# VHH binders against o26223, part 278

Target 1, 191 residues: o26223
Amino acid sequence: MKLLWTSQHIKVTVHIDGKVSKMDVLEAIKTRRSIRKYQDREVPEELIDKILDAAMCGPSAVDERPWHFIVVRNREMLEKIPEVHPYGAMVKDAPVAIIVCCDSSLEKIPGFWVQDCSIASQNILLAAHSLGLGAVWTGVYPLEDRVEGIRRLFSIPEHVIPFSVIPLGYPAENPGTRDLFDPDRIHLEKW
Short names: E, the ipSAE of ESMFold2; O, the ipSAE of OpenDDE; V2, 0.75 times the mean of E and O plus 0.25 times the DockQ between their complexes.

## First folded at step 19 (VHH)

Design V1 (framework vhh_vobarilizumab_d1; at its last fold request DockQ between E and O 0.67; V2 from the best seeds 0.73)
Fold by ESMFold2, fold request of step 23:
Structure V1 (fold): chain B 191 residues (1-191), chain A 121 residues (1-121)
Amino acid sequence: as target 1 above (191 residues)
Amino acid sequence: EVQLVESGGGLVQPGGSLRLSCAASGFTFSNDDMAWYRQAPGKGRELVAYISSGGFTDYADSVKGRFTISRDNAKNTLYLQMNSLRPEDTAVYYCARGEHESYIDYSFDYWGQGTLVTVSS
């Protein structure tokens, strides 16, 4: 199923063997690495939309979905993040960053929002990887200096808690993978 | 197994320069993030400079603008160029290999033996 572009308003999509290839989920999980160096290349809005859709697909405690996302593309703001977030030095070089936040007014069961936002954050990393992007989760919560610094920088209200800052872009490095499987961590039937 | 061997330390006067090297073996050097740490007499170990597999760098505030971390993946060697040295830079300098993944801080699983840098008049 091959269509060719014409200047007469017909859009062309080329398919190989009639299918669009996608990365296997186990492959994505095994090969995803933290990427801290990015190409000088913008990330299209539609890829960010796909990543955030994936972020919101995760389970949450009693489906409370307490997450909010701040998409940061402004160069001056990205360059200020390292001033309040020591582990975020690479953010200044990223074309875009996503700040994962908890809106505590959406909590239905207190104390589970960290798990909820962790699930969303990991889904962002996997979705970015599957789309050919590199990302890194830089932890903010529960480090109070980082939480308050990010809150101040982005005018985040008191009831909203910045959880993580995730810079992303087309990768300019390949850190490789290791075999981390450890059978001694597996217990059958009981400890 | 993983081996990290530092060299290039010595005695230098304030304002001087030194270049440290770290020879790496027993792993695929180009796949891993690397760093230099230092430990001054009576103090804890401090991150000096970090470099990712693809060349992203980060520095402690105390050395930024004076020190430059670099790597030569073809030679399996990590470098630290230290300029404008000060007496407070006196320390044992360690080469370190990054852990697989961390989301809170840079973390490391292997360390070299260290090389002593002494800055004194």
Scores: ipSAE 0.703, ipTM 0.875, lowest interface PAE 1.3, mean pLDDT 90
Fold by OpenDDE, look of step 19:
Structure V1 (fold): chain B 191 residues (1-191), chain A 121 residues (1-121)
Amino acid sequence: as target 1 above (191 residues)
Amino acid sequence: EVQLVESGGGLVQPGGSLRLSCAASGFTFSNDDMAWYRQAPGKGRELVAYISSGGFTDYADSVKGRFTISRDNAKNTLYLQMNSLRPEDTAVYYCARGEHESYIDYSFDYWGQGTLVTVSS
């Protein structure tokens, strides 16, 4: 029985009437896509706050919570990000971007900050999606040129490491969902 | 089966124009990002132009202002309009599908066979 995965176009019916339909977590994970095209529409501060709240809810090594977030709405700054981030061209078109950073002084166990900031970044993406926004993770660390570029641009101190730049906005594209499940990557009890 | 078939390549004089096409099949074209790459003789393959599923575009610095990537989802076709061609644009041009999501670059998993563009006087 070939389970015809009917790609049910989950019409995210963005109900126009301000009621953010609650997306369950699995739906958010499975339907999230990188969004690189945005509407000419501002993102309310309330949504950014919710996203940042979500970003801070993930686990971290020994609860070190090393993350910091730079919220960028200034058009000039958004337009400069692509100059130092070769794959960040879409940032100039976004109404807002979040730069996820690590304060190394908060790191308790060496090296785990990457995982911590990754968790935070992913939560940003998922939260954004669940709120009807589009986002994309544009990696900064560990690429030295990008790290230094973002550092200089935003006057980030040396002990703080920019990790990712995540532009956000109301989506102006709707890429399809994909099933990336691979049972060959699952091993039972042993390799 | 995913297929990408490039066409439109040829010989053109410096300053000339060409339009490349890529016919896509075997997947939902409108759902995926697409790109043009090129490979010049003795050089590595390089990104020329990127287009998201929704039409966001990005270009290599060397082709900005001269090349335009576009797509017709109804026709499952990707285009590259190349204007003001230069000898250094001589390369095999490849169409690519971006099925996978990368957080560091534009990632692609399928490529066409390519079409040769020669810019020469």
Scores: ipSAE 0.828, ipTM 0.913, lowest interface PAE 0.6, mean pLDDT 92
ESMFold2, look of step 19: ipSAE 0.666; ipTM 0.852
ESMFold2 (binder alone), look of step 19: mean pLDDT 81; pTM 0.818
ESMFold2, fold request of step 20: ipSAE 0.636, 0.615, 0.628; ipTM 0.847, 0.832, 0.834
ESMFold2 (binder alone), fold request of step 20: mean pLDDT 81, 82, 81; pTM 0.816, 0.820, 0.818
OpenDDE, fold request of step 20: ipSAE 0.773, 0.782, 0.776; ipTM 0.890, 0.895, 0.893
ESMFold2, fold request of step 23: ipSAE 0.686, 0.682; ipTM 0.865, 0.860
ESMFold2 (binder alone), fold request of step 23: mean pLDDT 81, 81, 81; pTM 0.816, 0.818, 0.818
OpenDDE, fold request of step 23: ipSAE 0.771, 0.778, 0.784; ipTM 0.889, 0.890, 0.897

Design V10 (framework vhh_vobarilizumab_d1; at its last look DockQ between E and O 0.49; V2 from the best seeds 0.59)
Fold by ESMFold2, look of step 19:
Structure V10 (fold): chain B 191 residues (1-191), chain A 121 residues (1-121)
Amino acid sequence: as target 1 above (191 residues)
Amino acid sequence: EVQLVESGGGLVQPGGSLRLSCAASGFTFSSDDMAWYRQAPGKGRELVAYISYGGFTDYADSVKGRFTISRDNAKNTLYLQMNSLRPEDTAVYYCARGPHESYIDYSFDYWGQGTLVTVSS
């Protein structure tokens, strides 16, 4: 931004070389794709902090906010996830993964935690995308074998439910945008 | 109209090799995930190999190290190189295309007619 003042009204002209613009939210939603191939490049902790802040901004049933997040950077742990998660093969190649969990002791309305954690998971995907990262949601709940496997692997207590595993990193693939709008899914006034 | 046409099946002795091809048309091939599935008599379809639009690959445990999935985006063609074939690899092999955005399993919404692979002495 440029700031300029005269003598009594001093204006400072600031030439913002390489001014950072934020991605429009509709653009982020439309262009976000699941990314399963990552560069061999670390993801700074500061970006993970921003992503988790965004994850926690979502609404939840009666504001119960039942979500907890496990940030996994340890190579050995990332490599073990595919052993218990058949859809998680790409996790072994990711620099970091986020496990979205529900702490059932925070539940105020039974059964809505699934929607709550889904909102947090989608916000992680969008925030990662807006920061130049690629991510993919690999489902855990309600697939019992995946829930049990992830719980064992990360020592997650019985009252905490692992919901999703989201590997992320700087993308090494770019699938482009798809046009998925389907007018037949839209019903005016009634079915 | 989306079309997936498999070819390259046939009769092969154990230990032999085959290369399957799948010619794709009617969609933007380079933007879609692709896969090979197989179905043995009396069995359900099972995933054999998956490849993303950017080249990430995944394989069924039963074929790891023996099969290689690849794609040629310039020719709109998916391949499956099958080496060290075993009698249990006998099946109809299907080319599949599907949405990248599934979150629980690789998901496919278009299928070819299949090509028969028979591994027998």
Scores: ipSAE 0.535, ipTM 0.790, lowest interface PAE 1.4, mean pLDDT 88
Fold by OpenDDE, look of step 19:
Structure V10 (fold): chain B 191 residues (1-191), chain A 121 residues (1-121)
Amino acid sequence: as target 1 above (191 residues)
Amino acid sequence: EVQLVESGGGLVQPGGSLRLSCAASGFTFSSDDMAWYRQAPGKGRELVAYISYGGFTDYADSVKGRFTISRDNAKNTLYLQMNSLRPEDTAVYYCARGPHESYIDYSFDYWGQGTLVTVSS
C-alpha cells in the first residue's frame, strides 16, 4: 500500500491573533524540516522560553540533565558564528540562535551527554516547528575546530562543551514534505 | 533512478561568464538540497555553491560575489551562473544532490558526470 503522502500543505495558519495552533506531536515530527532561510522578524521571548522549556523536558542519562543553553540575539555575535562554524552561514540571517552545551561537571555517566544534548536539540527543533518557527541543527560537537571556535567566541569555560548551534526564526522557505520511511530498516523479532 | 545531468561547460576567456545547468530527475527535487562542486586537475573535489531546498545559498570564499547558485523547482533544474571567471576556476563542475535532512555540513549522495569549464586566454 503506497501511502500516497498527499503533500498536504500544512498551512501553519499563524493566526494573527497570537493563538499558536497546537500542532500534534506526530505532525510536528513528520513535517519538521531544517529551515535555513528566515524572515526579517524578531522571535518573541515567550516563544524562546517555550522552546527552552521543551528542550529541558527530554530524558537524560540517570536524569543528569547536563545541558545549558546560550541564547544569542546580538547581531554581531550571530554574524561571527559562521566564521568559526563552517556550513553555519544561515546563523547570520537568523534573529536568534540557541547554543546547546554540556556541563561536563553534571555528567554522571561518561559519554551519555551526547545523547542528552541530542535529545535537547531535537526538542528545540520540534518545539520551534510546532510554534511556527523554522530552525536547523548545525552540528558543533565533535568537530574540534567548531567546538573550540564556539568556545572562544562565547567564552565558554573548559568544562562546558558546545554541542550544537540552532538558529531560529520565522521561516522564509517552504521545503514541503518528505518521506523517509524505510521498511527495510524494520526487523521483526530478529535481524 | 536518480539522475543529474550537467551542461553549459566550455571554453571561456578570463573575465568571461558561463551558466551551468543541471537537470535533475528520479527524486523530489524541491525537497532536496543541491550543490555545485568542482574538481580541478590534480586537486580534490571542492564545494563551490550550496542551495537549500528553499533557496538558502552558501558559497565557497573563492567564488563569493562571482558565482550564483539558483534553482527552478518547477523545471527540476539547478543553475550556476559564473561571472568574472578566472583561470583557477578551470575544473570539472559537478551537480550534487543532498539528503532530505542533515544536521551537519552539507551532505550529498548523488553526483552528475560533470561538465568541463576551461578558463584560458
Scores: ipSAE 0.719, ipTM 0.873, lowest interface PAE 0.7, mean pLDDT 92
ESMFold2 (binder alone), look of step 19: mean pLDDT 81; pTM 0.817

Design V11 (framework vhh_vobarilizumab_d1; at its last look DockQ between E and O 0.04; V2 from the best seeds 0.00; counts 0 for: pae E 3.6 > 2, grease 25.5 > 24.2, placed apart)
Fold by OpenDDE, look of step 19:
Structure V11 (fold): chain B 191 residues (1-191), chain A 121 residues (1-121)
Amino acid sequence: as target 1 above (191 residues)
Amino acid sequence: EVQLVESGGGLVQPGGSLRLSCAASGFTFSNDDMAWYRQAPGKGRELVARISYGGFTYYADSVKGRFTISRDNAKNTLYLQMNSLRPEDTAVYYCARGPHESYIDYSFDYWGQGTLVTVSS
């Protein structure tokens, strides 16, 4: 599957009732929820491309950009992911999953790849949400059993570290919104 | 109260077809996984097919390509289309609700009374 990477300016448009609405970044951040139930509906490749484009727009340590992405649509493979990821049960019921990986050979500063891949993962979640999709971050790293499981399952080279599995699809649930603001977590000038 | 009522069972010849229905009530049907199980005489209950809350389907190897599980959320009804039936498909078929998703073992908490399917010449 040749993913045609067109560098086009990703206008994030959510089609609600046939109208393209733009979701601003704050709205996307504040209203995003983990979605673990998906419709049996195909996610267009165009949306995945947009999501992946967004995933690559995050900062990385000294611009190392160590991330790689495996896009998984094959049902059999999706069904196997929960075998090695006990908390990834919902992946088998998603139309697509993105596996975020780190190529350790691209790492310039040790340890920062976790941050880099986290940023990429979060951008995937936000982009998905802004596009009317639901997604959830299922952690792989740093749990060795999951890392190795995913590695074996997808024949990932040893120098590449699977970081997260992110199933996504059109939401089949609405968990509502949360207010997570906590002023007690804010310290002015000093702890 | 949760209720599951199966129907559509009967006697059919080998190679024949049946369509089972399960009428569900007492819960939000669209939010739960549903499944068909069967129990043949002298055997344990086995999963035949599952359909997720989102409509994704799973089949036992023994019925792949022959059986189709589907759901109509508007009617709160689960279906099992059974084609190319074989004598070994003879069993009581049960409808089950599974609110809890598990890869290895689906936790189904409610079952119907079952409907008998007999495949015999």
Scores: ipSAE 0.110, ipTM 0.579, lowest interface PAE 2.8, mean pLDDT 89
Fold by ESMFold2, look of step 19:
Structure V11 (fold): chain B 191 residues (1-191), chain A 121 residues (1-121)
Amino acid sequence: as target 1 above (191 residues)
Amino acid sequence: EVQLVESGGGLVQPGGSLRLSCAASGFTFSNDDMAWYRQAPGKGRELVARISYGGFTYYADSVKGRFTISRDNAKNTLYLQMNSLRPEDTAVYYCARGPHESYIDYSFDYWGQGTLVTVSS
């Protein structure tokens, strides 16, 4: 039995037995697409909790787990993101966005936080997809203007680095799957 | 180097039709998602239609039922058939390459020079 805790004012106990599976993990990886159009439909808090639980399951350098997440549902704040994040216009159309951040005070080994937050970000995309949601990773770090803009907009302290903004919602588009396997990228024993 | 060259724009009356073409080179066209964007005077650039490499399409609400996006992978050419044109469709139309899995979105800067469509009575 694994006990899970939330940052909300309630204590949550969850037992996950794994018997109800909607999507095989390889299927999820192969069929996930970046989704930039969303239905006008709320995403339940419970689904966001499941997605963030999945985000925190990723490995990290020396188990440092440097990530923090800002969940943005406020319409006014979502509409302001494009003002500081060029090419992030789709965020204003999403019912919710997750900002993945690194808290540098949690960093135990310099420079690996980028890999750590990338793993968490990809897990968010896969978990959202498995729950019937669509999402897209919009890059913030290492683009200085985006980092500074997002930090200012959300009052993020100097020791915390915004890494990515991930809008998500029920998809209003279906781009289909891709056949991208390329045997020429595979090298046996040596280059 | 990616190169996108639009053609087929012009002056038409309301209710008329035009077919835009975009000749693509410098990448494996059949592997990429493609899009048409437009920019009207005094407005930002907006998505009109997208087509995945697998043929799935998306249309902005303002053009649904009037415009059809298509691709010919053998000719490396993207098309936009525009029917029932309205004055509000007046804009410069841009062909764009969108490898929609880019997380930094700099790849959406691969645009042609555009082709002007003017709808005027």
Scores: ipSAE 0.152, ipTM 0.559, lowest interface PAE 3.6, mean pLDDT 85
ESMFold2 (binder alone), look of step 19: mean pLDDT 80; pTM 0.808

Design V12 (framework vhh_vobarilizumab_d1; at its last look DockQ between E and O 0.05; V2 from the best seeds 0.00; counts 0 for: pae O 12.0 > 2, placed apart)
Fold by OpenDDE, look of step 19:
Structure V12 (fold): chain B 191 residues (1-191), chain A 121 residues (1-121)
Amino acid sequence: as target 1 above (191 residues)
Amino acid sequence: EVQLVESGGGLVQPGGSLRLSCAASGFTFSNDDMAWYRQAPGKGRELVARITYGGSTYYADSVKGRFTISRDNAKNTLYLQMNSLRPEDTAVYYCARGPHESYIDYSFDYWGQGTLVTVSS
């Protein structure tokens, strides 16, 4: 199966009237890129709300929905995140970041919270992209230094585990194309 | 804008050599991992070689001993020296940029348009 990735520049046209064009789900999935450069432009609260709504629409183990979200717009806090996240340098340049967390008290089946928060994080990325924003998933869990760093920085309770930091903003870079399809990873009926 | 532009592809006989180049712009080249991928007709894209920002290299088993990945940070250029080329090396070769991550397996995010390498008698 030759997936011809044509570099379609998804121009998310933000209409002057504030209406955001909807993107097809497959298009969003296939064209999403990690964005690490952002415009000096604020992200409207409405968009963040939509993104968070999407984040909460994913499945979770036995519907445990363990996720919590910290929305960070404070410049000082954004600038401090790279101090505890060595690969989070771009966060300081973003107008906003979402920290995805797990409330362990909501966990019903041990270990599935990672999947739940991953789904939520991915939905954030997809939703952001579909809304004309750029984002990147910066991993926190399971790296202890990052987990504790973020915990301390944001005064996160012990029973809550920071999972990911996702900076968001209007993109200031144009990602290239990619093709990640690998037929060798597909097995029919048996390995 | 991040740009990766591959060059150096072409037609070569088995046993021949080619040197691919990738001109990078729009980012701090020296801070990122870089890689070469290839996609043969009817096959998926596969990693050929990777070089970290620190200079560590990785090669696919199929190209070990024959290909050499290198970078010139002053020129913002990635290279792939391909020696002892084989028909099975025929593919479009892509330059890719990865994030500065050393502890987790990650996918490269930015790609060039590719350059065609054809190995045929």
Scores: ipSAE 0.000, ipTM 0.235, lowest interface PAE 12.0, mean pLDDT 87
Fold by ESMFold2, look of step 19:
Structure V12 (fold): chain B 191 residues (1-191), chain A 121 residues (1-121)
Amino acid sequence: as target 1 above (191 residues)
Amino acid sequence: EVQLVESGGGLVQPGGSLRLSCAASGFTFSNDDMAWYRQAPGKGRELVARITYGGSTYYADSVKGRFTISRDNAKNTLYLQMNSLRPEDTAVYYCARGPHESYIDYSFDYWGQGTLVTVSS
């Protein structure tokens, strides 16, 4: 039996004329994979809005929230990213990318912005996955040539630090899930 | 200890074929993406082919249509079937594990010692 969602008070199971996704948080964390191949298919602005909302829900040092996001859909700009970010080659094939940045003028306590932007970046990956998209985090900071290249390409001011470039789209690959639990990494009470 | 051992290299004439094998041990082979890289003398390493743990494949433009990557998870073995070999395919071929969930580099975390392929008339 297939069920149709007719109100937000009814548990969503299957939506025949469109895709509705609901995923438990532990399932999302365990099943998310880095996706580097994308369908030739646009990502609706609505999904990008949901992803960025999730990115901003993360904690930050003393609630400083130093992050800014650049949404890149322009094909010519996406194709230029690998010229300054060679390990982001798949970005040219993505319908959209999100650049996570730190605005250093928002820092309240020095030196924690990397953790703050890392939290936002991981939330982007998880939110994209829960919405049926694939994404990959490609590191920019602390590699100076990548930082300066991305800053130049997108006219990012000197006090703003590009941290990561995250291409995303509907996946054209399925790496599947992994069994990565390692009890040797767990120490009870002390080392 | 992770080990990747390549075999099957040798001297072959242009237009010939070789099949490379990579025996893997020390990890859960079926969970990992695998790749073949090659390095010609005086040049950097380049990706030849990649296969995900789920069987999806990718090939460098220079080998598309001539090379086939495959894996046998029951035998923990990665293969590269190389057909229509050309002199420019001469290189040391390396079996590589990954890429995993790396965010700063495409480079694979583990490499074999390599097997030499020489294509010469």
Scores: ipSAE 0.322, ipTM 0.649, lowest interface PAE 1.9, mean pLDDT 86
ESMFold2 (binder alone), look of step 19: mean pLDDT 80; pTM 0.808

Design V13 (framework vhh_vobarilizumab_d1; at its last look DockQ between E and O 0.54; V2 from the best seeds 0.60)
Fold by ESMFold2, look of step 19:
Structure V13 (fold): chain B 191 residues (1-191), chain A 121 residues (1-121)
Amino acid sequence: as target 1 above (191 residues)
Amino acid sequence: EVQLVESGGGLVQPGGSLRLSCAASGFTFSNDDMAWYRQAPGKGRELVAYISSGGYEDYADSVKGRFTISRDNAKNTLYLQMNSLRPEDTAVYYCARGEHESYIDYSFDYWGQGTLVTVSS
């Protein structure tokens, strides 16, 4: 871990302990949990950059890539999110949140942007987990009061649709692994 | 088998206090989210308070500042401290086990039998 200061007092992001654990993708998917309690610790900008890069790697309908992301670190703004998002009370205690949005002017095939933004949102959760962070998806769309509230709070234009708010930080809780496999959901050849 | 057994209800004067307990068994309590719900006669169940496995808390607006949820993971017990009780707090109070993974609202898959709280002069 390296903290660098130049004559311009610029903070830079460094690797933790110089060792980055590789996590098998199936392990990551099975061990990722919703995390709603965070350490009082900043998340380096480098990690947010990696998470957003991962978010944009997902497929989209005809490669339309309709997503935009708002990165929120301002304490006052994070504290206001629960005023318009009843499920987002933990956001006020997060060091950072990512708002996933759809720019409807980028939509090439009507009606698929929800799938597109869902893919980006899940990639954010997995990438955060792989980097030692915890996150939770708090749904906005299609609940009209949440959509309007978030749009107003962040000055989001009418052609842009806020889809999800994802607070994240170093976790201060550690839920256990779950066994959710249900063979009755599997149908061979036909229903 | 999952069991949630509430206790501590009773009759109390307005302005009084009660402490509810929920004894949990049949699952790994420390890994799960827990909540208190209440149901007044003729009404649906409403969330009162939520607590995650690591101690994150959330409260209904009607009880903020008056009620406190807590948990003792060593004793597999969930608590609700209710202060400044009002007649509108009269209800059957239920302990609930949470499903940790939900993206739109809190989700629960098991409920206790309830304990009656009556706030009346």
Scores: ipSAE 0.582, ipTM 0.821, lowest interface PAE 1.4, mean pLDDT 89
Fold by OpenDDE, look of step 19:
Structure V13 (fold): chain B 191 residues (1-191), chain A 121 residues (1-121)
Amino acid sequence: as target 1 above (191 residues)
Amino acid sequence: EVQLVESGGGLVQPGGSLRLSCAASGFTFSNDDMAWYRQAPGKGRELVAYISSGGYEDYADSVKGRFTISRDNAKNTLYLQMNSLRPEDTAVYYCARGEHESYIDYSFDYWGQGTLVTVSS
């Protein structure tokens, strides 16, 4: 009787003793999924700090590190985000969201801030996942309506560009596994 | 080959109910996000309901509280329960398969042929 290990049990072994089991980086990358459903449970500040620490550890163009982060826990504000972000409906149900922003005054080489903020955003997702949280990247930039919506909502200065909204929480869904490897996208030596 | 086949459409009176089904094949249904779209005559296609592979649901404001999207992974079937139907719900309803991962909008790569829902007294 071959126990068909149905892919569902990402056993996040929450060890009882509060020791967050360190997830291997490859495991984190491979098993991470967008999570849009969250438990009615607060995310400890300590975890957010760890996530933000991770967010700031990525490379950036000439080490410009243009990123800023708005941590949003206020329910009213979370509930307003979907009004300006049509595909951010899940944000209203998250206990916390991180808004990744770029301070354009910190940009040293034009255009690379998108990469920088992308790296930061991805690190947030990976860190969240490794800590037993679920998150989803909801794109803001470069959609003008979303950028301006978020800007207005959070009184973001003109020189600061909101890039992404990332709701986080303990996951209340279990998406299936991904198989995204495509050998046809790999070229050896030449195209 | 990926296939999506909608069924359950028909004529219904205002206030009535219908249940649409979408039979999926040619992919691992349980791993993919799914959605219902509709297109009314002379209008563009619009998202009606979304369901993630993990069970997260999202609805258009126009159908919220009236429509329910669900899935049976064992049957590779997507459903749309439509209650309190209105004439403005008249449209061809399409089943769609979502991409594995997106950081912007709900993205879909395959669509069914659609099933017609007519709400008319």
Scores: ipSAE 0.651, ipTM 0.843, lowest interface PAE 0.7, mean pLDDT 92
ESMFold2 (binder alone), look of step 19: mean pLDDT 82; pTM 0.823

